VH-VL binders against o27280. Designs and how they scored, part 453

Target 1, 266 residues: o27280
Amino acid sequence: MDSMNVPEVLEIKRIVEESESVKTFIFSWDFRREVRPGQFVMVWDFRDEKPMSVSLIDPVRSEIGISIRRVGEFTDRVHGLSEGDLLGIRGPYGRGFELMGRDILLVGGGIGMAPLAALADEATARGMRVDALVAARTADELLFLDRLEAAGVNISTCTDDGSCGFKGFAHERLLTLEENHDMAAVCGPEPMMFQVMRILDERDVPAQLSLERYMKCAVGICGQCCLDDTGFRVCAEGPVFWSQELSRVREFGRYRRDPAGRRVPW
Below, E stands for the ipSAE of ESMFold2; O stands for the ipSAE of OpenDDE; V2 stands for 0.75 times the mean of E and O plus 0.25 times the DockQ between their complexes.

## First folded at step 19 (VH-VL)

Design Bg14 (framework fv_bamlanivimab; at its last look DockQ between E and O 0.93; V2 from the best seeds 0.86)
Fold by ESMFold2, look of step 19:
Structure Bg14 (fold): chain C 266 residues (1-266), chain A 119 residues (1-119), chain B 107 residues (1-107)
Amino acid sequence: as target 1 above (266 residues)
Amino acid sequence: QVQLVQSGAEVKKPGSSVKVSCKASGGTFRSYGISWVRQAPGQGLEWMGRIIPRTGRARYAQKFQGRVTITADKSTSTAYMELSSLRSEDTAVYYCARDDQYEGNFDPWGQGTAVTVSS
Amino acid sequence: DIQMTQSPSSLSASVGDRVTITCRASQSINNYLSWYQQKPGKAPKLLIYGASSLQSGVPSRFSGSGSGTDFTLTITSLQPEDFATYYCQQSDDTPRTFGQGTKVEIK
């Protein structure tokens, strides 16, 4: 019954080394399965399956790229693969970003820049002016800078340790930037997204934010990706939400859960 | 914008090694690669290998595997190519070039380093 | 390895001429193809990437076309500074490989 959700086994065509901890895996892709920036795929290594954001969408070359940060056993195994090796891919799934107006602000933290890099390519191809605030802990962890520059994106950087650009958090840098955008797209650590959302709301800038939650089915059946207050399923109604939708969510930016299910601060 | 400046010309004897440097001006390495391409007199261009300085990982053309070593020093923004067991047919101009990991093209190029292998 | 074959190996032309150089790959390389210009004693210079995209700062008289296995570089009105050797290069697979070159000489 669920044949459209069977992983397609694809060969890794190329691996781009983005940083010590992040690689982009490029695959041939049949664009009859259309992919939008902000959508995700489930990546299967024949033992386990995890959601990953699409960072490159290239219909001309019939390629997609999936950026994966090494954070645990699954991603360690995937990072150990070589060009020519196989992975299963299900999808795409979820609601992607919508582009509006002429001027867009992107705010990305760490691997959160992955879906925003795909969005930047689309926005610049449409003739939009794109500003990006790219955040990381250190200069060596700033992602996609060369690619964004080549696309004509105006880049501001910030790093926790000050090794590149503004020293501090993304929301602190945002307070010092001009307020002249038609929309914003935000992806990164949830505490960063909460602070950025507050500033953008005060400035009346329409914002879309991409959330992460645990996923099992990826099609909205199992309920594992639900948000506390609304019942929104991140895999079905998201992962991209408008800031107005998130203003209804008590959980967002406030807490996470430990293994025992107890609320703890971010 | 980045410029690549290479070390000067060298004359070497067969069986020896040469190490050519390539310094990036106008910033740190960031995420791009540095490739090495050589050109024998009157001949075309031949890719030798590439390093990604941010990660320190290098790849080599099969023809040069075992004889070439490519390294990078992020603190000085300098890449190096060392070719060992030199032969007369290794006489060439050796170029470094900025390598776009997505496109796989080369821009900019260093000015080139002439290496002559003569007894 | 993917072999790249250029045609012609050399040509003689006058200022103002239209020049066409072809490049054939031994297997499909999609549009992972770049063109370079090299003048005597100088490093190569990138002209075209992605088969048809003009590099910043390159005059518009240069153009590229093709996909798959067959590619063309065109100079629509040859200028004195265009007398050089031209190379194609594929980046679809490792090792990166170049065509043998096409020398464009003064008639």
Scores: ipSAE 0.784, ipTM 0.896, lowest interface PAE 1.0, mean pLDDT 89
Fold by OpenDDE, look of step 19:
Structure Bg14 (fold): chain C 266 residues (1-266), chain A 119 residues (1-119), chain B 107 residues (1-107)
Amino acid sequence: as target 1 above (266 residues)
Amino acid sequence: QVQLVQSGAEVKKPGSSVKVSCKASGGTFRSYGISWVRQAPGQGLEWMGRIIPRTGRARYAQKFQGRVTITADKSTSTAYMELSSLRSEDTAVYYCARDDQYEGNFDPWGQGTAVTVSS
Amino acid sequence: DIQMTQSPSSLSASVGDRVTITCRASQSINNYLSWYQQKPGKAPKLLIYGASSLQSGVPSRFSGSGSGTDFTLTITSLQPEDFATYYCQQSDDTPRTFGQGTKVEIK
């Protein structure tokens, strides 16, 4: 377990170009170290370290994939890397998704589809029926559609500009879908997740949601990712939470803490 | 279902260039790549290169580096392969194929474009 | 580059026969191996990907096995429409490379 906290230097085996802003980095992985959809790893480029979701889990090939969106200096450097280059990876950390029932609904927005793609693979492998609502600003930002289709997932898309699928937001599209599922997994912009959770609660569909917060230690010690009022640590008690747990979190869908600890609205 | 339709047969002189098009119909490129594979008469299959239309980034086989240029136009869902400094050995059927970035398999394929290089 | 070697280069068989084609990689390619069928004057058609996954719409008489360096394509009962040339292709590394092909002819 001590080895979990030491970054392992791994070679980038392959890079998948998901979109203009998203790349998936594939690594060989020793599956003696188990990893579940919804868990995250800390990625170290030997200068800085950031938490990233695991988007591919392949025990047969002994590979994992980490999808990274280009959003700042760290991710700019990582996106500049090539196959054969090295990164430090430590983890996995956090609580992943649980699968229940026969029919599952996935609702994802943007890079939030990363952990859901991994979950989709597991669910389909278990013989579950998987429906996925994939949301993005534009058609070119929709992620993992090809993988999902190949896995047998039934996909519904929505885009802000209407360039693909339903024109509008994920929660608006969800309102047009009348089918109930045994459970739902949700990941994306927090305002989206907030609205989606409300709809699912009204429909009595058990839901798990993956939160994103500023994270420093990843081991529940520093408290940088603590959620107001509850004391939940996203890195320890999360990042996957049940809707009932999030209903107790005042800040959910409203604001987050920045690295200085200040409230930042969504 | 996505189909790939290629441009028609070409007859070229040595030293000239050829540009073959591959249009996707019945869908979009999404996150797939487009690979180009050629087959000389009576010979096997040879991978030339690949482009990710979504990003515009291309990779080439070393054998063709400097002679081949692969491009894509997302607005028309069309990929292009241009081969310059043509030689008689470049006489072949050229195929485009949808390239799965995860699996690396090719499906579907275009119908092929015959390119004949003769003086 | 990864070299792919198929065996045999050609074989003769009858309808109903069990046909086996092998493909060997010069180095381990995990299960990044695909099989294609090509008929004269036509583009190749994907049969198997990931060494053993049957492509949608492909008859169940086709199957693939293997991992690492040695792979096999099997046709349990050869049908008249199966007379063609078959190719293996590795997708573990760039450049992508193909086997030299195996021509299945009617006996």
Scores: ipSAE 0.883, ipTM 0.931, lowest interface PAE 0.6, mean pLDDT 95
ESMFold2 (binder alone), look of step 19: mean pLDDT 92; pTM 0.946

Design Bg15 (framework fv_bamlanivimab; at its last read DockQ between E and O 0.93; V2 from the best seeds 0.89)
Fold by ESMFold2, fold request of step 20:
Formats: C-alpha cells, structure tokens, sequence
Structure Bg15 (fold): chain C 266 residues (1-266), chain A 119 residues (1-119), chain B 107 residues (1-107)
C-alpha cells in the first residue's frame, strides 16, 4: 500500500500538436493498470499536479495519450516540455464511459473531445456506428477531426464563429441531427453539456456526461471534487455520470466552485 | 482526395540554395505534418525534417540542422523546404510527404523534385 | 539513430510466387513500422503501417507481420505490377529511418 497512488515518472515518448493550444503527450503504459475511455490521470510536473483526460488508449502498443489544453501556469510549463522529458502520472482514476447498443452519438466541446476520441476508437473497434458532433469556437480549435475520420466516424462540426460547419452552439446543431442513437457520450463546457443533456433526455437517448471539478487526492478522500446535493465525488463516482444522476445535482450547469469551495458563476 | 504537388526540377551551382514547394490540392493539412525526404541517385530514402503547418513548428534531422529550413503557409496549403550551401552530394530527388503525427508514416507523397548540383 | 536492415537486398521471382522480405531494427520499435513500394521514377507508396495494417487501396495479397525488432512483408501471389523496390521505415523515434531497400524483379 505504501507505493499506492505514487506518481510513476514516465518519459514523454511523443508529442502530437492538435492545435495552437492543445497537445497530446504519449507515454508507455503498463496495461496491468487498465484504462477505460472517460477515466482520468493526475499529471505531476514536479511542482503541481492536475487531472487530465486520457485521449489515446493503445494496449497493443502499451501506450496512452494525455491531451492537455494550455490554460494556465501548470499547463504552460507542461506545453514547454519536449520528447524525452519526464512527467509523473498517477492513475487511472474514476468511472469511464460504458458502451451499449450499435449506434453512439458523441458530443464534444473543445478539449472535451479528448476522452470522446478514446471512446470513438473503442466503439469503432467493436463495430459500432459512431456519429460525432465536434464543437469549438473556431475551425482551428476543432480537435481530433483527422483521427475521427480515419476511424470511420461520421463527423458534424459547429463553430461559434461559423468558420467551419454549422455556425452556433453544439446543442443548436444537435436539434438538426437524427434521433436514432442507442446512447450518447458528452464532454465539454458544463453549460454546453447541460443544454445537450436536456435535448437527449427529451429524445429518450441514454446519455453519459463527463464532468470536471477541482481534484486533490483523486481517490475520493479529500472531498474537493464533491457535487452539491448528492455528495457524488467526481474523482470516484465520476467523472462520467449518467444523465439521470446529474438531473439531481443543483449546481450542474448553473455555477461552479473555486478551490476554496466558494460559488462562482460559469 | 488530397494530392501533394511539388515545384519543378532545378539545376544549381555549389554554394547556392534551393527552395522547393509542396502544395496540397483537394484539401488542407489540418493536423497532418509535412515531411521532406530525399533520395540520391541509386540510393535509399533519407528523412530531412518536418513541419506541422497548423502550429508552424518544424523539426530537423541533426544531419541537416542549420542548412535546412522548412516552412508552411496555411492560407495557401503550401509547405516549403530550403536547403542552403549546396554541394554535389545534395543532388537528389526531394519529396514532400503527408506525415501522420500519431503513426509517423507517410500516406501521401508529392511527385518529387529533382535537384542537380553541378560544378 | 535506429538502424533498419532489410534482407535480401534483391530477389527474383515468378508471377504467382510467394515473396517474403524482412526488416530488422537495431532496437525495439514496438509496431511503429511501415512498408513502402517504389517503382522507378515514382514516389514511394505506403502499403502497410503499424506493422500489419493494410493501407486503403492496397491489394490484399500484401501483408505485414512482426513486432519489436523483426518484421516481414509478404506478397502471397506476386503480380507483374509488383516489380519494385520495397522499403521499411520506423517511426518509433526521431529521426525517422528507412531500410536500404529490397529490389524485387519478376522473371
């Protein structure tokens, strides 16, 4: 137990430049520690530690990919690293997505496409039909399009500025898509996920949504990732939740909390 | 279907430079890289470097570091390779190739640009 | 640099023959191995990636196998259009490196 949850120091094998602001870092991985799409890891840069989504799960090569958006000091430092540099990785943690049926819809906003790209790989490998709605502010921020196309995923895009695909938000584009999916998986900005969840619920499409919250321990002990009203811990009972679980959560889509636990607007 | 179309053959003197273009038609680069690979007469293939056009970042094989510059123009879907201080041993066919960042393979190749360096 | 060694350097075979080309890496490259076909005066053409995955539009008579350091390209029924030089290429580490080539001549 003394070595449990100690970060393993791993060499960055390859860096994929997904956009100006997003890089995927690829590491060798011992799959005795099984990883499922939707689970997360804690990435340690020897100063700080942050939760990051797994976007590539390749048991054949014994590799995982972690996609990281540059949004602050920690991610700026990580983006400055090169192949051969070291990072600490703890995990995986949390509950991943479950696949069901033959037809799946993915709805991803920004970096939220990262866990969905991993799920798309698994779904296509199982022979499922995969439709993906990929959203971003601009065309250059649409993530994983080439990888999804290569996997045989049917892609719809939307951008806030209309530079690629539908001009508008993901939930607006969703209203124009077919209602024939056995399930949906959703990840992105929480306001987007709230609106998408409402539409999917009206259509009786079972939906799983992946949430982000502040995390410290990643194993459910510290309470930093708890959701209001239910006590669900995003790091332990999530980050992937069924839509019916989230319908009981007052804070979902309405506000967020800072590291001190104070309510702040989205 | 994306095609890579390269600029035409060139004859150069030792000590000069050459700049070869590589234009994508039927699509854009998106997140693919563009690698440059050369082949001297009767010889095998040698990777020189690559650029990721979306970000403008390039990497070079150490052998060519300092003599090669690889650039891209996203607006025209065109990549460029410039090799300076040419020598007779730089006589080769220079290919551009679409470079999958995950696999590191080359699924689409330009037709090649013959560069002859003669004294 | 990872050195890639192909064998044989050349071979002659008849239409319909099974042809096998090997490629050895100087260190483990997982399955980051691709095979290319190059005909005289033309650019290389990707046949196989990830050691064994067939590129779209490539005839099923081409197959690849192996992992780690030892890899094989097989043509199960050689056709006249298969005369060419074949190259392996690793992408596990930078710089990407190619084997020296194997020339296949049809007799």
Amino acid sequence: as target 1 above (266 residues)
Amino acid sequence: QVQLVQSGAEVKKPGSSVKVSCKASGGTFRTYGISWVRQAPGQGLEWMGRIIPRTGRARYAQKFQGRVTITADKSTSTAYMELSSLRSEDTAVYYCARDDQYEGNFDIWGQGTAVTVSS
Amino acid sequence: DIQMTQSPSSLSASVGDRVTITCRASQSINNYLSWYQQKPGKAPKLLIYAASSLQSGVPSRFSGSGSGTDFTLTITSLQPEDFATYYCQQSDDTPRTFGQGTKVEIK
Scores: ipSAE 0.835, ipTM 0.919, lowest interface PAE 0.6, mean pLDDT 89
Fold by OpenDDE, last read:
Structure Bg15 (fold): chain C 266 residues (1-266), chain A 119 residues (1-119), chain B 107 residues (1-107)
Amino acid sequence: as target 1 above (266 residues)
Amino acid sequence: QVQLVQSGAEVKKPGSSVKVSCKASGGTFRTYGISWVRQAPGQGLEWMGRIIPRTGRARYAQKFQGRVTITADKSTSTAYMELSSLRSEDTAVYYCARDDQYEGNFDIWGQGTAVTVSS
Amino acid sequence: DIQMTQSPSSLSASVGDRVTITCRASQSINNYLSWYQQKPGKAPKLLIYAASSLQSGVPSRFSGSGSGTDFTLTITSLQPEDFATYYCQQSDDTPRTFGQGTKVEIK
């Protein structure tokens, strides 16, 4: 295996508290190992290993940020860590987002905003106009708003309970927006992404979507993250897919496979 | 535009406690933190601690640990700093400041609260 | 704790002068350095963040440079309203620490 596949033990330099359930862990990074928005790393707490999206890419400071949502035992342990503690990081892996055009629309839900935040930074640095539709269940769960605003992103918010911005779902808000963009990047709950993709396709807006599946090896060998019918490996051919690719994936927006290989609906 | 408005000047006796408030006007705390910085007369700036109102978690400078308590009420967009066991050396202007978690800078400051500790 | 040392502690200058203030960190802080201006009886005002990024609304005559341990604040042409005390502040580690300040006085 390449040295890239061996976890490097890194110190947590800083922890940003994004919300009650989300923290961003910042690490020093050797950018001889390039990382792109949309790619992921495997985070190892010396007991278990999980794929996590990169939410911050800072070549100037030689730092990356990994945003982690507290959802289970592994993430509970990680959220218990402090600055100065150690984690194992290997990667990056997968296909990241590709930027094109002058205007980009970002549509994110919950922790799905993590890779999009990194993409926003890159896009703005390139002089692109960035519009972001940020969705969450409640106002307190909206992520990266201040960071995005600071970067010059035009933000529209959407919350299920109407506590901030549009009351409803992201795709509903999107329907109210008539402006078209050169491309779109989408990441969040798969049902959201499914609906958003349909709208974007109808509008003939090229779209990339980041999928989440159970991963083990992250190197396209074990097949745990394979999508039905197509055989796409989310860790290798993804996690970022074009809408045209996902149109061939029957399970998209409908179901996923759990660690046991069972189909489970979204 | 967000502004931070602090409570008024305080005169306290040694051994007592003081609680200063810092209210965000024109907006909410969002994902920013609130840091407290004090400045003794004719002296420099001293960081006391920080709270992330969104999560309620606070961190303190070791010098003030056990004596300072920083809290926040999201519903009223107000942060508080309570300093106990006051000493004459605690006489200072106390500032609240909006704390950017990524940059660690303070881009918005309250007007300051003068606290005088005298017997 | 990271110690921040400014130089000089005070300086006298005239309107139109180029003013340079330095700040040294006891250890590398990358570019996590901010500069503040404080006038008597007022709260500090953020001028520069990330060592060299100009805060919105701050005149372009202010600039910051440096990385690692040595940093510089420069005022290209001192204006009457610039007579004040300036502080550097590191944000690489907790606790946050400030320099002792540099008072810019009228010559």
Scores: ipSAE 0.934, ipTM 0.962, lowest interface PAE 0.5, mean pLDDT 96
ESMFold2, look of step 19: ipSAE 0.821; ipTM 0.912
ESMFold2 (binder alone), look of step 19: mean pLDDT 92; pTM 0.944
OpenDDE, look of step 19: ipSAE 0.911; ipTM 0.947
ESMFold2, fold request of step 20: ipSAE 0.800, 0.826; ipTM 0.895, 0.911
ESMFold2 (binder alone), fold request of step 20: mean pLDDT 91, 92, 92; pTM 0.944, 0.944, 0.944
OpenDDE, fold request of step 20: ipSAE 0.932, 0.933, 0.933; ipTM 0.962, 0.962, 0.962
ESMFold2, fold request of step 23: ipSAE 0.822, 0.812, 0.814; ipTM 0.912, 0.909, 0.907
ESMFold2 (binder alone), fold request of step 23: mean pLDDT 92, 92, 92; pTM 0.945, 0.943, 0.944
OpenDDE, fold request of step 23: ipSAE 0.933, 0.934, 0.934; ipTM 0.962, 0.962, 0.962
ESMFold2, last read: ipSAE 0.825, 0.815, 0.813; ipTM 0.912, 0.911, 0.904
ESMFold2 (binder alone), last read: mean pLDDT 92, 92, 92; pTM 0.944, 0.946, 0.945
OpenDDE, last read: ipSAE 0.932, 0.933; ipTM 0.962, 0.962

Design Bg16 (framework fv_bamlanivimab; at its last fold request DockQ between E and O 0.93; V2 from the best seeds 0.88)
Fold by OpenDDE, fold request of step 20:
Structure Bg16 (fold): chain C 266 residues (1-266), chain A 119 residues (1-119), chain B 107 residues (1-107)
Amino acid sequence: as target 1 above (266 residues)
Amino acid sequence: QVQLVQSGAEVKKPGSSVKVSCKASGGTFRSYGISWVRQAPGQGLEWMGRIIPRTGRANYAQKFQGRVTITADKSTSTAYMELSSLRSEDTAVYYCARDDQYEGHFDPWGQGTAVTVSS
Amino acid sequence: DIQMTQSPSSLSASVGDRVTITCRASQSINNYLSWYQQKPGKAPKLLIYAASSLQSGVPSRFSGSGSGTDFTLTITSLQPEDFATYYCQQSDYTPRTFGQGTKVEIK
């Protein structure tokens, strides 16, 4: 058994309160085990296990951050934890983002900004110009703005209620932005990503999108995260996909499979 | 650029409470925290606690646990620090400071509020 | 709690001097160390964060170094306006803790 597949019990070093519903848990990390933006880890609270994106990668401090949105029983328990408490973490898994060119556009919605925040750090460290379109339902749900600004990212915000920035959805805001980039990275609600991808394709901007699906094994064995028609396993071939790959996925932007394997709409 | 403006000097009796305000101008709290740090005359700096205005959650130094209450009003971009059961040893300048949750440094600082506890 | 110990507690120097202040943590705090300057009757001012990152607007004569437990603040050429008290602060653990301060006085 590969050691990477055995959860390592790690102490929560710090907790960053990103919003009312999102916390970032900071862990010491042995970077002999490389992790890239867009990859995920399996978080085990000794009762259940869930995939979570890495939102912070700091090789200098030997730390990673995992941002978790409170959405159910598992995340409720995790959000109840304190600094010094323990979690099991195994990974990282999946295919992360690939950086290309000089200018990158990040389009994120809600907790989807988590992997993009990590990507932003890497991109800026490489001397890339980073533009980020950050979307949320309300101003108070916009994530990582301060962190992104500190990193030198040019931010455009979008909120459903107009409480901050552009009033509307990310794809609508994107339509108002005429500048093209060498590449784009997208993560958020799948309907958002679907629309954003369409726009980027029309503009001939290479795009990578991070999908979310129910995962169990994280190693491409169980098939719980298989995408219809293609057989792509989000945990193995993804979660980051190129737009060309997703164009083959009928499921994308339309529906997903729940833990029981039932087709459910977004 | 955000500035923090604190309420004026206070003179209190032992056993009473004091509530100091810290208003952010030139911006909002965003995801930053507000830490309170005090400095007794001729002494060093002592961290008292922190609040994340966005979430309303506060943490306190053990020394002040049960005696200090830190609150925030997002609508007015104002944080408050209330210290009860005041003692002469609580005589100090109290500072609020913006707290970066990731880096942990404090910037900017309020101008400070002098609190004098005397019988 | 993390104990922060500065050295020296005070020093006398002249304009143009190289000044070095050290800060030691009771345990490793990675690079979560900040330096502040405080003048009488004023609030502390951030100089250095993340052990070695110079805060915007701070003169380049200020520099920070170190990681783990031992940290150093250096003023390459002391200026008249640099006579003040300096504090280190760790932010790796809660509660946040400060060094006892180093007063830099005119020789």
Scores: ipSAE 0.928, ipTM 0.959, lowest interface PAE 0.5, mean pLDDT 96
Fold by ESMFold2, fold request of step 20:
Structure Bg16 (fold): chain C 266 residues (1-266), chain A 119 residues (1-119), chain B 107 residues (1-107)
Amino acid sequence: as target 1 above (266 residues)
Amino acid sequence: QVQLVQSGAEVKKPGSSVKVSCKASGGTFRSYGISWVRQAPGQGLEWMGRIIPRTGRANYAQKFQGRVTITADKSTSTAYMELSSLRSEDTAVYYCARDDQYEGHFDPWGQGTAVTVSS
Amino acid sequence: DIQMTQSPSSLSASVGDRVTITCRASQSINNYLSWYQQKPGKAPKLLIYAASSLQSGVPSRFSGSGSGTDFTLTITSLQPEDFATYYCQQSDYTPRTFGQGTKVEIK
């Protein structure tokens, strides 16, 4: 397949320890290959390859950062690496977020804050007012708070256990926020995104949401990332979708498919 | 807003150890690191190592590896630096500083802890 | 280890003068360079990070420039409170390293 990109082998320049379970790996990057917030890369550890969110886009330093949550065998191996070790990176792929207006709301759950942190940097650099609702299970799992504060982002937090900020779910906290945003960007657990999308639609706030699905090729030829009802390929037409696109998708927020194509609950 | 307050001055004999504390007030450590930097009398600044309190992981300058231990207690928002096998050359002011993991600059700094090693 | 070399080691200046301090890294550190001010008996104070970004609360008479290996701190109009020792620090590599300092004294 002549159109298939091959991984570039890059050294890990720096590792930022975001939490017990999340690390950001920073690489030198040639920005002739432009990267947009919401796009993803395929990370290759020389045995397996997984899609990961870009959380830092820094053309001035010629660096990108990729944030990875430790959740299984592949991510365990990657978390065991040190600065100077090698990873394969191919991409970027997918459709990123589009910015509009002057006031943006970010709603991120867990690792879903990674692409939103990159978007926040771009939005603030453009002079937009940025509000971020950052959600996690506990205070120690709230990601990127210090980086967002340094960028001038107005942060609201919520935690399932109440250890920081509002005790409860992101969509419950959202109900108490002002409705004066020109757009929203949402990324996190799909059930959270479904509830947040419902609220934003009722408020007539244009929203873009980033989905995660199983990916193999990342360029749209294998069919593994397709959504029910529409045939959208998450790796090609997404991962960022407008809320109106997702309102037509039966599976969104209700179930997902495993690599064998079986319906499983989120 | 966040302030780092260090323990008081110490006078130690050669061969002993010292443990300096660094307490955050007006906030918690969150994802910041805490670095330790020393300054001998009339000399410049020397980085010793740092800890990421959220994860408990520390790293050290090679010069101090094996003599320094840096720890943190999240419940009290306090970091500690212990330096063992003290010699007169370890006489210095020891600073803790909040360490930005992305930028690597230090802000704020603790007020410093003078450690004098003499017989 | 990255060696950071400041120039001059000291300088004498009058209130109102424009002063310039340079810092050279032994290899490229991108723009991972910070400047600190230290007065006797006090902790260092961050002035500039990322080579040219002014820290909040620092007077605008301070500025920084440079990238790669060569960096400059400039004080446009020296004030009485600016007589101090100034340090550069790189953070691109571990261990973090400081320049030897530049003492700015009243003439």
Scores: ipSAE 0.799, ipTM 0.894, lowest interface PAE 0.8, mean pLDDT 90
ESMFold2, look of step 19: ipSAE 0.785; ipTM 0.896
ESMFold2 (binder alone), look of step 19: mean pLDDT 92; pTM 0.946
OpenDDE, look of step 19: ipSAE 0.916; ipTM 0.952
ESMFold2, fold request of step 20: ipSAE 0.789, 0.779; ipTM 0.897, 0.892
ESMFold2 (binder alone), fold request of step 20: mean pLDDT 92, 92, 92; pTM 0.942, 0.944, 0.944
OpenDDE, fold request of step 20: ipSAE 0.927, 0.926; ipTM 0.959, 0.958

